# VHH binders against O-glycoside alpha-1,2-mannosyltransferase homolog 6 (omh6): the designs that were tried, part 9

Target 1, 298 residues: O-glycoside alpha-1,2-mannosyltransferase homolog 6 (omh6), of Schizosaccharomyces pombe (q9p4x2)
Amino acid sequence: MYFLILFSSNAELGEVLRTMRSVEDRFNKRFHYPWTFYGMDEFTEYFMSTTSTIASGHCEYGTKGITYTNHLQFILTISYLVHWDLSQVKPLVENNRLYQQRADALAQENLSYVYSPLFHSFQDWVVRSLLYHPQLEYDYVWRIEPGLKLVCEEKKDIFSTFKDSDIVFTNHVCERKHSGIYAMEEAIEEYKILNTQGDFSNIWVYSNNYTYCKYWPFNEILSLKQIRHNQTYTNLINYLLGSGGTYYHRWTESDILSAAFGVLRARANHMESVGFFLNDDVHYCPETIPYTGRCACL
Short names: E, the ipSAE of ESMFold2; O, the ipSAE of OpenDDE; V2, 0.75 times the mean of E and O plus 0.25 times the DockQ between their complexes.

## First folded at step 2 (VHH)

Design h01 (from a02 with Q102R; framework vhh_enristomig; at its last look DockQ between E and O 0.15; V2 from the best seeds 0.00; counts 0 for: pae O 10.8 > 2, unsure alone 62.6 < 65, placed apart)
Fold by OpenDDE, look of step 2:
Structure h01 (fold): chain B 298 residues (1-298), chain A 124 residues (1-124)
Amino acid sequence: as target 1 above (298 residues)
Amino acid sequence: EVQLLESGGGEVQPGGSLRLSCAASGFTFSSYAISWYRQAPGKQREWVSTITSGGSTNYAESVKGRFTISRDNAKNTLYLQMSSLRAEDTAVYYCAKDFSWRGYSVLSEYFDYWGQGTLVTVKP
């Protein structure tokens, strides 16, 4: 069972609608896969009405899962609005001094969102939702970032290109290792002492002393069933989440998931034929224009 | 084997112009973002500019408006047109291949391969 899924909020409605329209026009009108929306807040009637109107398939709106919060003392505004109901959130960060110290260090490394408890909580929430959210029980999910646009006519079923044995179908992006990533590597080394399952020699798709490559969550198909049913995945991910690394080391969901995939040598394939545009910084065109006229790339 | 070979460096007066080239081989050039970096004497290597597989460009603030990155996929060549050069532009300039796989391109400062560099000296 295949689903299109967006982790979004009411504040992102515009981007969501544009994304849906693009995906529908370029692909989903032919296949009518269902949309599933998850957010930190309850979706408004307007959100549900408008998104349902665009969708050619069924739309489902999930409730937020269990989230964790940091103390609000050091909150900086993030680029996208994450609505967060703090009423049911327990603080994960117990050591504010340590948080601040590490955040300051990361800031010196020019890392973004280091003072954003909302950002940290969102990362944690996404991972936990993928693993445990009761309303998300699909075999396969296509994670789509709001704002993403398909730039090619997709007449083939993108899901059909996903092999049954694959865990992830996406592209990878590479970034400089920040001190938090080094901390993750150390955490994984510690985990290795406790667990013999996995290949801990290289946890990243590609890496060196300064750079690591991870799977990009903005356009990603995941075998959710396989991930959830693999105790090694869930154990490692929970270990990392339990460490508070999202807060103390600013780990993203993609960092955590990629590390897990790497340790287990998850079978990964790349979306070679799927062109997309998120922004000027993030895009992919499978064709040199004009080849077939299938794509409209910038 | 991935190879990047920079050329076009030299000595130029302040306010002058220079065009650098980077010849790439050993990979599908058109599928990757390519970047320029530079390293001034006694300083750390710094990102200068990136061009994605799709042709999007980004620049360091210090070079915006003065430098232009471009690529010729048919020739597997990256270019950096430098104008209004300043003394602080003096550095070894490196061409770098982005890690991004097959066209998923980001405007990032990160790379997996680089060339040997070409020296640019801006002095009166």
Scores: ipSAE 0.017, ipTM 0.306, lowest interface PAE 6.3, mean pLDDT 80
Fold by ESMFold2, look of step 5:
Structure h01 (fold): chain B 298 residues (1-298), chain A 124 residues (1-124)
Amino acid sequence: as target 1 above (298 residues)
Amino acid sequence: EVQLLESGGGEVQPGGSLRLSCAASGFTFSSYAISWYRQAPGKQREWVSTITSGGSTNYAESVKGRFTISRDNAKNTLYLQMSSLRAEDTAVYYCAKDFSWRGYSVLSEYFDYWGQGTLVTVKP
């Protein structure tokens, strides 16, 4: 029911406005769903005034401040920020010879960001905190980032078509497994000895001995109801996060969430009925174009 | 295509100061966090400091209070002002593009990119 845009700077405002205009013109002008914005820096007044003018629904903006969490702290939260305080991650990456040795090995496998506390912290924050954020008290969120353009009119409310078990994404990427991914697979193999709930036979969108495919966190709709209240999901991600693999194995939010959705047997590519472009590429163009209205797919 | 070019290294006495620069091109500099790293001979690469696109900063504990990271988005340039230099600061310093969500939608900018490094030598 809610829209979520993740970005790290006010400098992307032009692309944000183009994406928002596309979504508003093709869909949201009929439904007025609110927008929620997150960033690593406080949004400027210009960013907020400009985006709120285009939105047909309420806008909420992250600012540099305190994050709200259930049961641990009473806070009057009026903003949304990516948590930038690296105090908890520094002991894991500084003067830690095991981490340093592991990072060097992963760098030799051509992995990016293996030395970056910011990258590790962001991946952990998405999985551990963002999807449980108390200000997202809704059944569904649509993760939209700058670069998305809807190319067909969408007259039907897409949220009304989802079943409770649906977790929808529209893009995936396939990569060669690195040593960190083999470590994740080993961790999950050991985890299933103690936990029989869920389907551990196929944790990736697709895989073989050398390649795995995972969802890409761009233009996806997630069921927050399932994510927050499914014990199988919660227990698995807590196990994986507890291993420290976001730091020692450079696991990404995409790695962790794709495996967890695989254990839930979450449905992929549900948005085949919604036409959109990613950057300069067409990602989906519905086969039933006349049903969805006018399209600019070709 | 993507380039990061460090400069400003050299020899200094203990307690001295240096200012490093990093000129960036071939990507949307203003959208990304940018970081400094360093590597002493025979040692592992270590993180020094990061600055977000909007200017928020973080530092490794070993340099906090002595080093200041800054950026000029209009000039696509990153800086590291180093003060109170010690022998253990001797290293090759690298500038690197760090993470941003922009990389999810602009895949040619998803990965990190590194400069060639500039040597800083603090005399015994």
Scores: ipSAE 0.793, ipTM 0.932, lowest interface PAE 0.9, mean pLDDT 78
ESMFold2, look of step 2: ipSAE 0.691; ipTM 0.885
ESMFold2 (binder alone), look of step 2: mean pLDDT 77; pTM 0.775
ESMFold2 (binder alone), look of step 5: mean pLDDT 77; pTM 0.773
OpenDDE, look of step 5: ipSAE 0.006; ipTM 0.280

Design h02 (framework vhh_7ubx_2; at its last look DockQ between E and O 0.29; V2 from the best seeds 0.00; counts 0 for: pae O 11.9 > 2, unsure alone 62.0 < 65, grease 29 > 24.2, SAP .734 > .668)
Fold by OpenDDE, look of step 2:
Structure h02 (fold): chain B 298 residues (1-298), chain A 124 residues (1-124)
Amino acid sequence: as target 1 above (298 residues)
Amino acid sequence: QVQLVESGGGLVQPGGSLRLSCAASGFTFSSYAMTWVRQAPGKGPEWIATITSGGSTMRDDSTKGRFTISRDNAKNTLYLQMTSLKPEDTALYYCAKDFSWQGYSVLSEYFDYRGPGTQVTVSS
């Protein structure tokens, strides 16, 4: 079973609708895969009505539905909701001073979202949701960022390119290593000491001392079934999450997942045939010349 | 289309109080967390506080007892009440649209959005 997932809010309805329209027109109208929307707050009737109207398949709406006074409480609650068991979840942020100190340091590195407890919690939540959320019991998920547009006519089933052995279909983005990423590498080394089983030789698909390449967190297909049922994946990811690195080192879900997949040598493929546009910096055209018929690349 | 405009800064004596405001437009204000950040000359940005629809969190230092973050969703306005101001509080104070649980985008290395800032100077 396949589904499309958007992490979005009522506030992003415009982008969501444009994205959906694009995906439907270019692809999903032929296959009618369901949409799942995840957000912090309850989706409005208007949101649900409009999105359902555009969708050619079933629409599901998931929400946390809970607001929190602080990030710690939020993390615990989210973890509870995702895992339905707090026994495996430890508070991630116990030292606010350390958090602030590191946030400031990361800010000096010109890193984004360093002062957002919600951002950190969201990253944690996304990872945990992908691993454990009961509403995401699908074989494969295509995670799509609001604002993304398909720029090519996709007559073939994109999901059909997935094989049982494939874990991830995505693009890679290379970024500068910030201090948090170095911390992640260190954390993985620590994990290695604790776990003798596994191949920890390569954290990143591509990396050097200054840069690392990770999966794009805005257009990717994940084999949830395989990931969820792979104890080696879940153990490592849980370890990283348990370290509080999302807060203390501003790890993103893409950082965590990419590292885990890299360490465990998950097979990842590029969606080479799928053209998309998110912004001027994030786009891909499978054709050299735009506007050749199948594709209208900006 | 997102716009944030800070106001309320100025010169104040030590021990004084200021209330900063941030007028927000171009997005559903109530759906996003908002953050105050400050930057003193020669220093990096410093996180002060973040407020969500359900609560707030603030840095755990001398500011926690003196500063209060709040919001009025009806007015699309973020506030920072500052009391017992100290010279070390002198900085440019920024209002920033924080990452929302509503959306997921980590594509950039820059902050989502912030205003131009309002200057707070604490001096005798």
Scores: ipSAE 0.000, ipTM 0.215, lowest interface PAE 11.9, mean pLDDT 78
Fold by ESMFold2, look of step 2:
Structure h02 (fold): chain B 298 residues (1-298), chain A 124 residues (1-124)
Amino acid sequence: as target 1 above (298 residues)
Amino acid sequence: QVQLVESGGGLVQPGGSLRLSCAASGFTFSSYAMTWVRQAPGKGPEWIATITSGGSTMRDDSTKGRFTISRDNAKNTLYLQMTSLKPEDTALYYCAKDFSWQGYSVLSEYFDYRGPGTQVTVSS
């Protein structure tokens, strides 16, 4: 079973609606998959009523690792260490001085957001808590971000091409390695010495001494079943998160998940047939565009 | 073009209070988390507090609740209320545009925009 997930805030409602219209018009009006919305703040009644009007499937709303329903029994399934509530829980930074020292080093490498504990806490929360969230007890989830626009008609059910062994449908991004990424590679080499489970030859989609390519989470389908019930994944993720690397090395959830999927020998299907635009910075057009003009990406 | 302008700093005696303001323009302020950072002479930047677009806050425990971050989305203004100031709080204080949910996965869109800062000097 499949599920559409969108991260947002009440202030971004306009862009959320435009994204939803695009996904609904190009894809979901034929399939009626449900939507779940996550944000750091409680959603207003206006946000919920307007988004539910646009959706062709059921909508659910969650904040800060709690369910929209706020049922105590659902909230209590989340352990204290993985509960993320900005109003009640300080950042998951164990040593503020070390965090700031690492941010200073990374800032000298011209990286952005190195001084944002909120950003790093969210990266940790996605990997540690969101993917295990009670609302997401489904086989697959399609992660969608505000600002995404589908630009091709998607009459086929993309989920129908997903095989049991596939873990991720996504696009790839290539970036310059920063000192934190070298630290991740070193940590995985240390882990490999202590643990023989897994295939450590496939950490990145591609890499050389200077560049690495990883899965991009802004338009991504994940197998929650493979993630939740795979001990090789869980052991590696716990090792990486236990080091504090999301805070001290600026590891993103994309970095961590890409490395873990590499170790799992994950078979990824690239969303090559799905054309999209994400803000002004990122777009993708399928290699072949039908003469019928079904894609508006030029 | 993103612009952030801090104000409200100055010379204050230990135990005093100040309220810093940050006027924002050139972006949809209400969609972004906002952060206060300070930098003392000879030290690197130090995170102080962050506020989400909806008003939830995070703050550095080292201030022991002496600093309160707030925002007014209608006025595109970020605030930092500081109380019980100590000489160790002497620093250049600046606000920064944190990320928004619209493009959090696109790292290049999260350019580190910050203002020129406002000087806070705590001296007896």
Scores: ipSAE 0.427, ipTM 0.759, lowest interface PAE 2.9, mean pLDDT 74
ESMFold2 (binder alone), look of step 2: mean pLDDT 76; pTM 0.764

Design h03 (framework vhh_enristomig; at its last look DockQ between E and O 0.10; V2 from the best seeds 0.00; counts 0 for: pae O 10.1 > 2, unsure alone 63.5 < 65, placed apart)
Fold by ESMFold2, look of step 2:
Structure h03 (fold): chain B 298 residues (1-298), chain A 124 residues (1-124)
Amino acid sequence: as target 1 above (298 residues)
Amino acid sequence: EVQLLESGGGEVQPGGSLRLSCAASGFTFSSYAISWYRQAPGKQREWVSTITSGGSTNYAESVKGRFTISRDNAKNTLYLQMSSLRAEDTAVYYCAKDFSYEGWSLTQKYFDVWGQGTLVTVKP
């Protein structure tokens, strides 16, 4: 089982160390689970030496990702190293009238990063490559964002508490459905004509005609073993990625993964006993627990 | 809070050169990828170039070999050195804070941010 810090940079070392210190002090000093770091640029020796010094477990730093072969379900294949490479995605976004027209429309719907090849590539990479990365050959991964601070003592092994879960989430976020989300729902309706294997009755955490709610990806535990070996998940993901909607419709990895977990009827559990802050922007304190001295929520 | 200010635009003859600057404030410049985009009047915005926090660069094929992106983290400034300019390079050029560490819909200050733009005109 590994911790994962996604898209860290050498400039973020201070935030990374504060996050690691919190997780180590509150939890990992008792369990010594390893850490895995990914970034767009090569990590400096200083970054690696300081992070490995405060870690109680082994540290690994990003390597080349898994490359998928081209099938009808796979329009493009992305491999990631310590350095990023946009060569496979640029033909989809450059001199592409459909992409540019849809990006303009999505920008008028107040969506961020609609023009950014880097943003689109990251969303695709998480779904297509990261969750299958050779370095992550364990049953579970805890995705942890720089800036996260645990605020409760976690004396019990959190992974043992959730061993039967496919996803353990901290929050869901609710947004107005943009035109790209309606396009995803249409694509899933097309998919289910040929594939009745999943449960398509409610693909979102919650939705109505106008609003949808999806898992928030910045503090979550995923069962890699179950995700990697479920053909319903893989078939749907290949279909969605093959449409190019990550680029043409600005689908995020959270959009895609949340829909896929919905179709699977994945065992989703709330991480309600784990208190945390993420910077000054998001916080959670277990409010159903009487005072025990376990949490310091300010 | 976050502010981006482009400068250095102007008129130039075909084949000429310009150097654009983008002064950044209100965020930790060195932590983010920063990008140049451009938009001609009546046309769609397009990506031009990106430089990562660590200095890795990438370019749109239409500008590769002619444009060079760079950054000075000590001065919180992004640059675009443009050479061999063509009529089709005429556009308003924008710098933007690109994707990096951020929250999603719950924290508005972590959305992408754009400058006001600087006009580059390449004479016919």
Scores: ipSAE 0.512, ipTM 0.806, lowest interface PAE 2.6, mean pLDDT 78
Fold by OpenDDE, look of step 2:
Structure h03 (fold): chain B 298 residues (1-298), chain A 124 residues (1-124)
Amino acid sequence: as target 1 above (298 residues)
Amino acid sequence: EVQLLESGGGEVQPGGSLRLSCAASGFTFSSYAISWYRQAPGKQREWVSTITSGGSTNYAESVKGRFTISRDNAKNTLYLQMSSLRAEDTAVYYCAKDFSYEGWSLTQKYFDVWGQGTLVTVKP
């Protein structure tokens, strides 16, 4: 089964609607894949009504079981459990001094989101949701960032292309390694000592001493079934999540998942034909000059 | 580097007006919802107002009718026009970049960057 997923909230309705309209008009009206919305809060009737109206397929709405607390106090209460069982919640971030110190250091490296406990919680929540959320049982997921717009007409079934050749179908983005990423590499090195599963020779698809390439989280298709049922994925990801690196090293879900994909040497293709626009900083156009009329790139 | 810098704070008498500004840099300002928060002494930080990328606005009940949020995308600046100020409005005011990239985020509670704040003091 295939489905489109947005990690969103009621506050992002405008983005969601525009995204859905774009995706529907340029792609999904031909295939009617279902939409699944996940958020930290319950969705309003208005949200559900409006999104359902735009969707050409079925819409589902899910939430996490527990809301993180003490975000503004930099003390976050979350679960270290492997499964989607948040019954034993404990503070993941208890050392505010350390958090601040590392955040400051990362800020000096010009890294974004370093002072946002809510961002960290979101990253953690996304990863855990992908792995363990009981409502997320589809085989393949197209993660779509709210606000994303397709800029090309897509007549081909993108999921079919993915199914035939990939565990991951995504674009890569290369970034400068920040100290948090080095910490991740170190954590994985420690993990390697205790685990024999995976190829730890290079955890990134592409990397050097200064840069690493990760999967673009804004527009990504994942074989969810394969991820969930691969012990190497789940063990490594849980190890990383358990370390608190999301909070103390500002790891993103893309960082964590990309590392796991690298360890597994997951088959991945680039979405080279799929143009999209999120903002002036995040966009891709497959055509330099749109002579075919297929694309309308900004 | 994403940065937000608040300004315009100061001392004002009850019933007075004040205009706060938040200068943004390091990101496509026009694409994001931006919010004002405030923190009074001894109190928790509270949401004040949000303006979406599309210009939609929302306000806390305590400031509705008195405060007006606006933005100038050409200047990458967020504003908060405060009128009919009250003693209870005394606080450090912060601007916050919404976690969302675009669209409608009126009730978004996830922010990635905060300014350092500007102090507003309302006293006789």
Scores: ipSAE 0.008, ipTM 0.246, lowest interface PAE 10.1, mean pLDDT 78
ESMFold2 (binder alone), look of step 2: mean pLDDT 78; pTM 0.778

## First folded at step 3 (VHH)

Design i1 (framework vhh_7ubx_2; at its last look DockQ between E and O 0.29; V2 from the best seeds 0.00; counts 0 for: pae O 10.2 > 2, unsure alone 62.7 < 65, grease 24.8 > 24.2)
Fold by ESMFold2, look of step 3:
Structure i1 (fold): chain B 298 residues (1-298), chain A 124 residues (1-124)
Amino acid sequence: as target 1 above (298 residues)
Amino acid sequence: QVQLVESGGGLVQPGGSLRLSCAASGFTFSSYAMTWVRQAPGKGPEWIATITSGGSTMRDDSTKGRFTISRDNAKNTLYLQMTSLKPEDTALYYCAKDFSWRGYSLTQKYFDVRGPGTQVTVSS
């Protein structure tokens, strides 16, 4: 199945509605793909009522979690509660001085959000959700956030156009390697010793000794079929998560996923046919699509 | 311009209590997670607690049960209630704007905006 995913909060409802209106009017009113919403806080009845009225397909809403009840069948829910309560992250809590030491070092490298457990927990949560979240039982997801606007009418089914892709990306992010990225590369070299399947010669979209490029996680389509049900993907991603590097090295979800896609030679395709604005700062205009009209590419 | 101004610090005896406030202006306070951080002399910043826009909280284990973060979105104010204070809690306490879903940037140095801080000194 093909789903539209939106990460948001109740405070962002206005921008959520503008984004949904754009995606619905330009694309989804013809296809009725469902929307799934995730946030760190409980969605209000007003949020759910208004978004479901705008959607042309079914809506599902993620919740903060279920109170721990000692039921083993709620392992994922318990994990999310523990994940958002920093005291329950065993490696971080037991190595608080190491965490601080690494954070201080990373701060000297001009790296953002080094002292933000919320940021670290969010990165970890996203990756684990792609692997395990019970509300994400889909073949593909289109990751959409508030601020996205489609520029042209999209007559073709975007999901069908890219149905054989593992990832459909809109942009790459290139930045200076920080000590945490060198630590990830070292972890992958260690993984390689015991796990010979993969192409370890080029794990990033591009890299040299001081720069690496990875997939930007905004406005992308991912094959959850590959991420969840291909043991080779799950083994590598869990190895990286198990190291604690999202906390100790400030790895982002795009660092982890891009490395996995690189090692496993993912089928990556650019979203060439779909024009968009994101936050009114980023835009893309396909060269061919403007010829067909009903397009406001500037 | 984005501004954060802390208040409520001071000298307090061990076992005492303080309530810190952080007044925010120049941005949509209700859309951002907010964080308290402290910095003792000669040490780097140490995270204390974070509260999401909707009120969910995270706290460092070393202060569990003694410090409570809260916010009043109508007053654009962040709070830290501190109890059972110990000499090791002596530090400069400051609030910071944490990330938002739309404010994510790999090029940001660390916290986007912080205040000048308010000194908390715990001494007999």
Scores: ipSAE 0.352, ipTM 0.728, lowest interface PAE 3.6, mean pLDDT 77
Fold by OpenDDE, look of step 3:
Structure i1 (fold): chain B 298 residues (1-298), chain A 124 residues (1-124)
Amino acid sequence: as target 1 above (298 residues)
Amino acid sequence: QVQLVESGGGLVQPGGSLRLSCAASGFTFSSYAMTWVRQAPGKGPEWIATITSGGSTMRDDSTKGRFTISRDNAKNTLYLQMTSLKPEDTALYYCAKDFSWRGYSLTQKYFDVRGPGTQVTVSS
């Protein structure tokens, strides 16, 4: 089963609706794939009503908090961390001294969101949700960032195309390599040592010694079946999550998943025909595709 | 428009106390974690404390036990109570709104939004 998914809150309804309209008009009106809205809090009736009117397919609304303890004795509790009710949230990191030390170090590197427990928790929550949340038990999901707009007409069944080729779609972005990424490399190397029977590749495709490339978590199609049901993926991802790197090294879900995909040689493809606009900094317009795609990139 | 305005800084003698305030507007204050950060000349930013509706996390060093973060949601105000101030506490102190729900934007340098800061100078 194929699924369109937005990680969103009630407060983002405006962006969600605009995104849905764009996706429906450009793509989903042809296929009527279901929408799933996923967050930590219950969606309002108004949210559900309005989104349902735009969707050409079925709409699902899911919420669930996560509490876990990993083998390295990190305790994370996520109930309502991304919303107004944080009363159930326990300490996010056990080693607060290490957190502050690493956060300060990363701040000196001009890295964003290094002092944001909510940011870290959200990254962790997204990864774990993708791995384990029962409402996300799909073969493929199209993760779409609220506010994103498709700017080209897509007539192809993207899901079927990817399914047939067993491909995971990723738009790529290259970013500055911060010390947290070095820490991830170290973690991966350690993992490789511990798992000598595995066949692992390099974790990243580096443009140079100072930059690394990863997939964009804004407009992506992931094979959750592969991620969830291949123990090699889940083991590696859990190892990285268990290290607390989301907190201590400011890893994002895209960092973690891209690392796993790279290490395990996942089949990846850049859907070049799908143009999108999120903001002035995050956008893509197909340059090699003539206006047959009815692109409106301005 | 999201706005944060710090106040309460100034010149104080070692051993003195200051209470910083941060007035927030333009967003639902109670829905976000809030953070105090400081930056001394020639040094990088230092995280001091973060507070949510569920509790607070404090820097685990010499500031622990001397500094207390709190908030008044009815007043949309964040506080930092500082006691037993030391010369090494001299810095520009920032109030920062925690990151938004989506969390994919990396355009902000440190936080979603922060104020211009209030100067704290501890000197004899």
Scores: ipSAE 0.006, ipTM 0.244, lowest interface PAE 10.2, mean pLDDT 78
ESMFold2 (binder alone), look of step 3: mean pLDDT 76; pTM 0.767

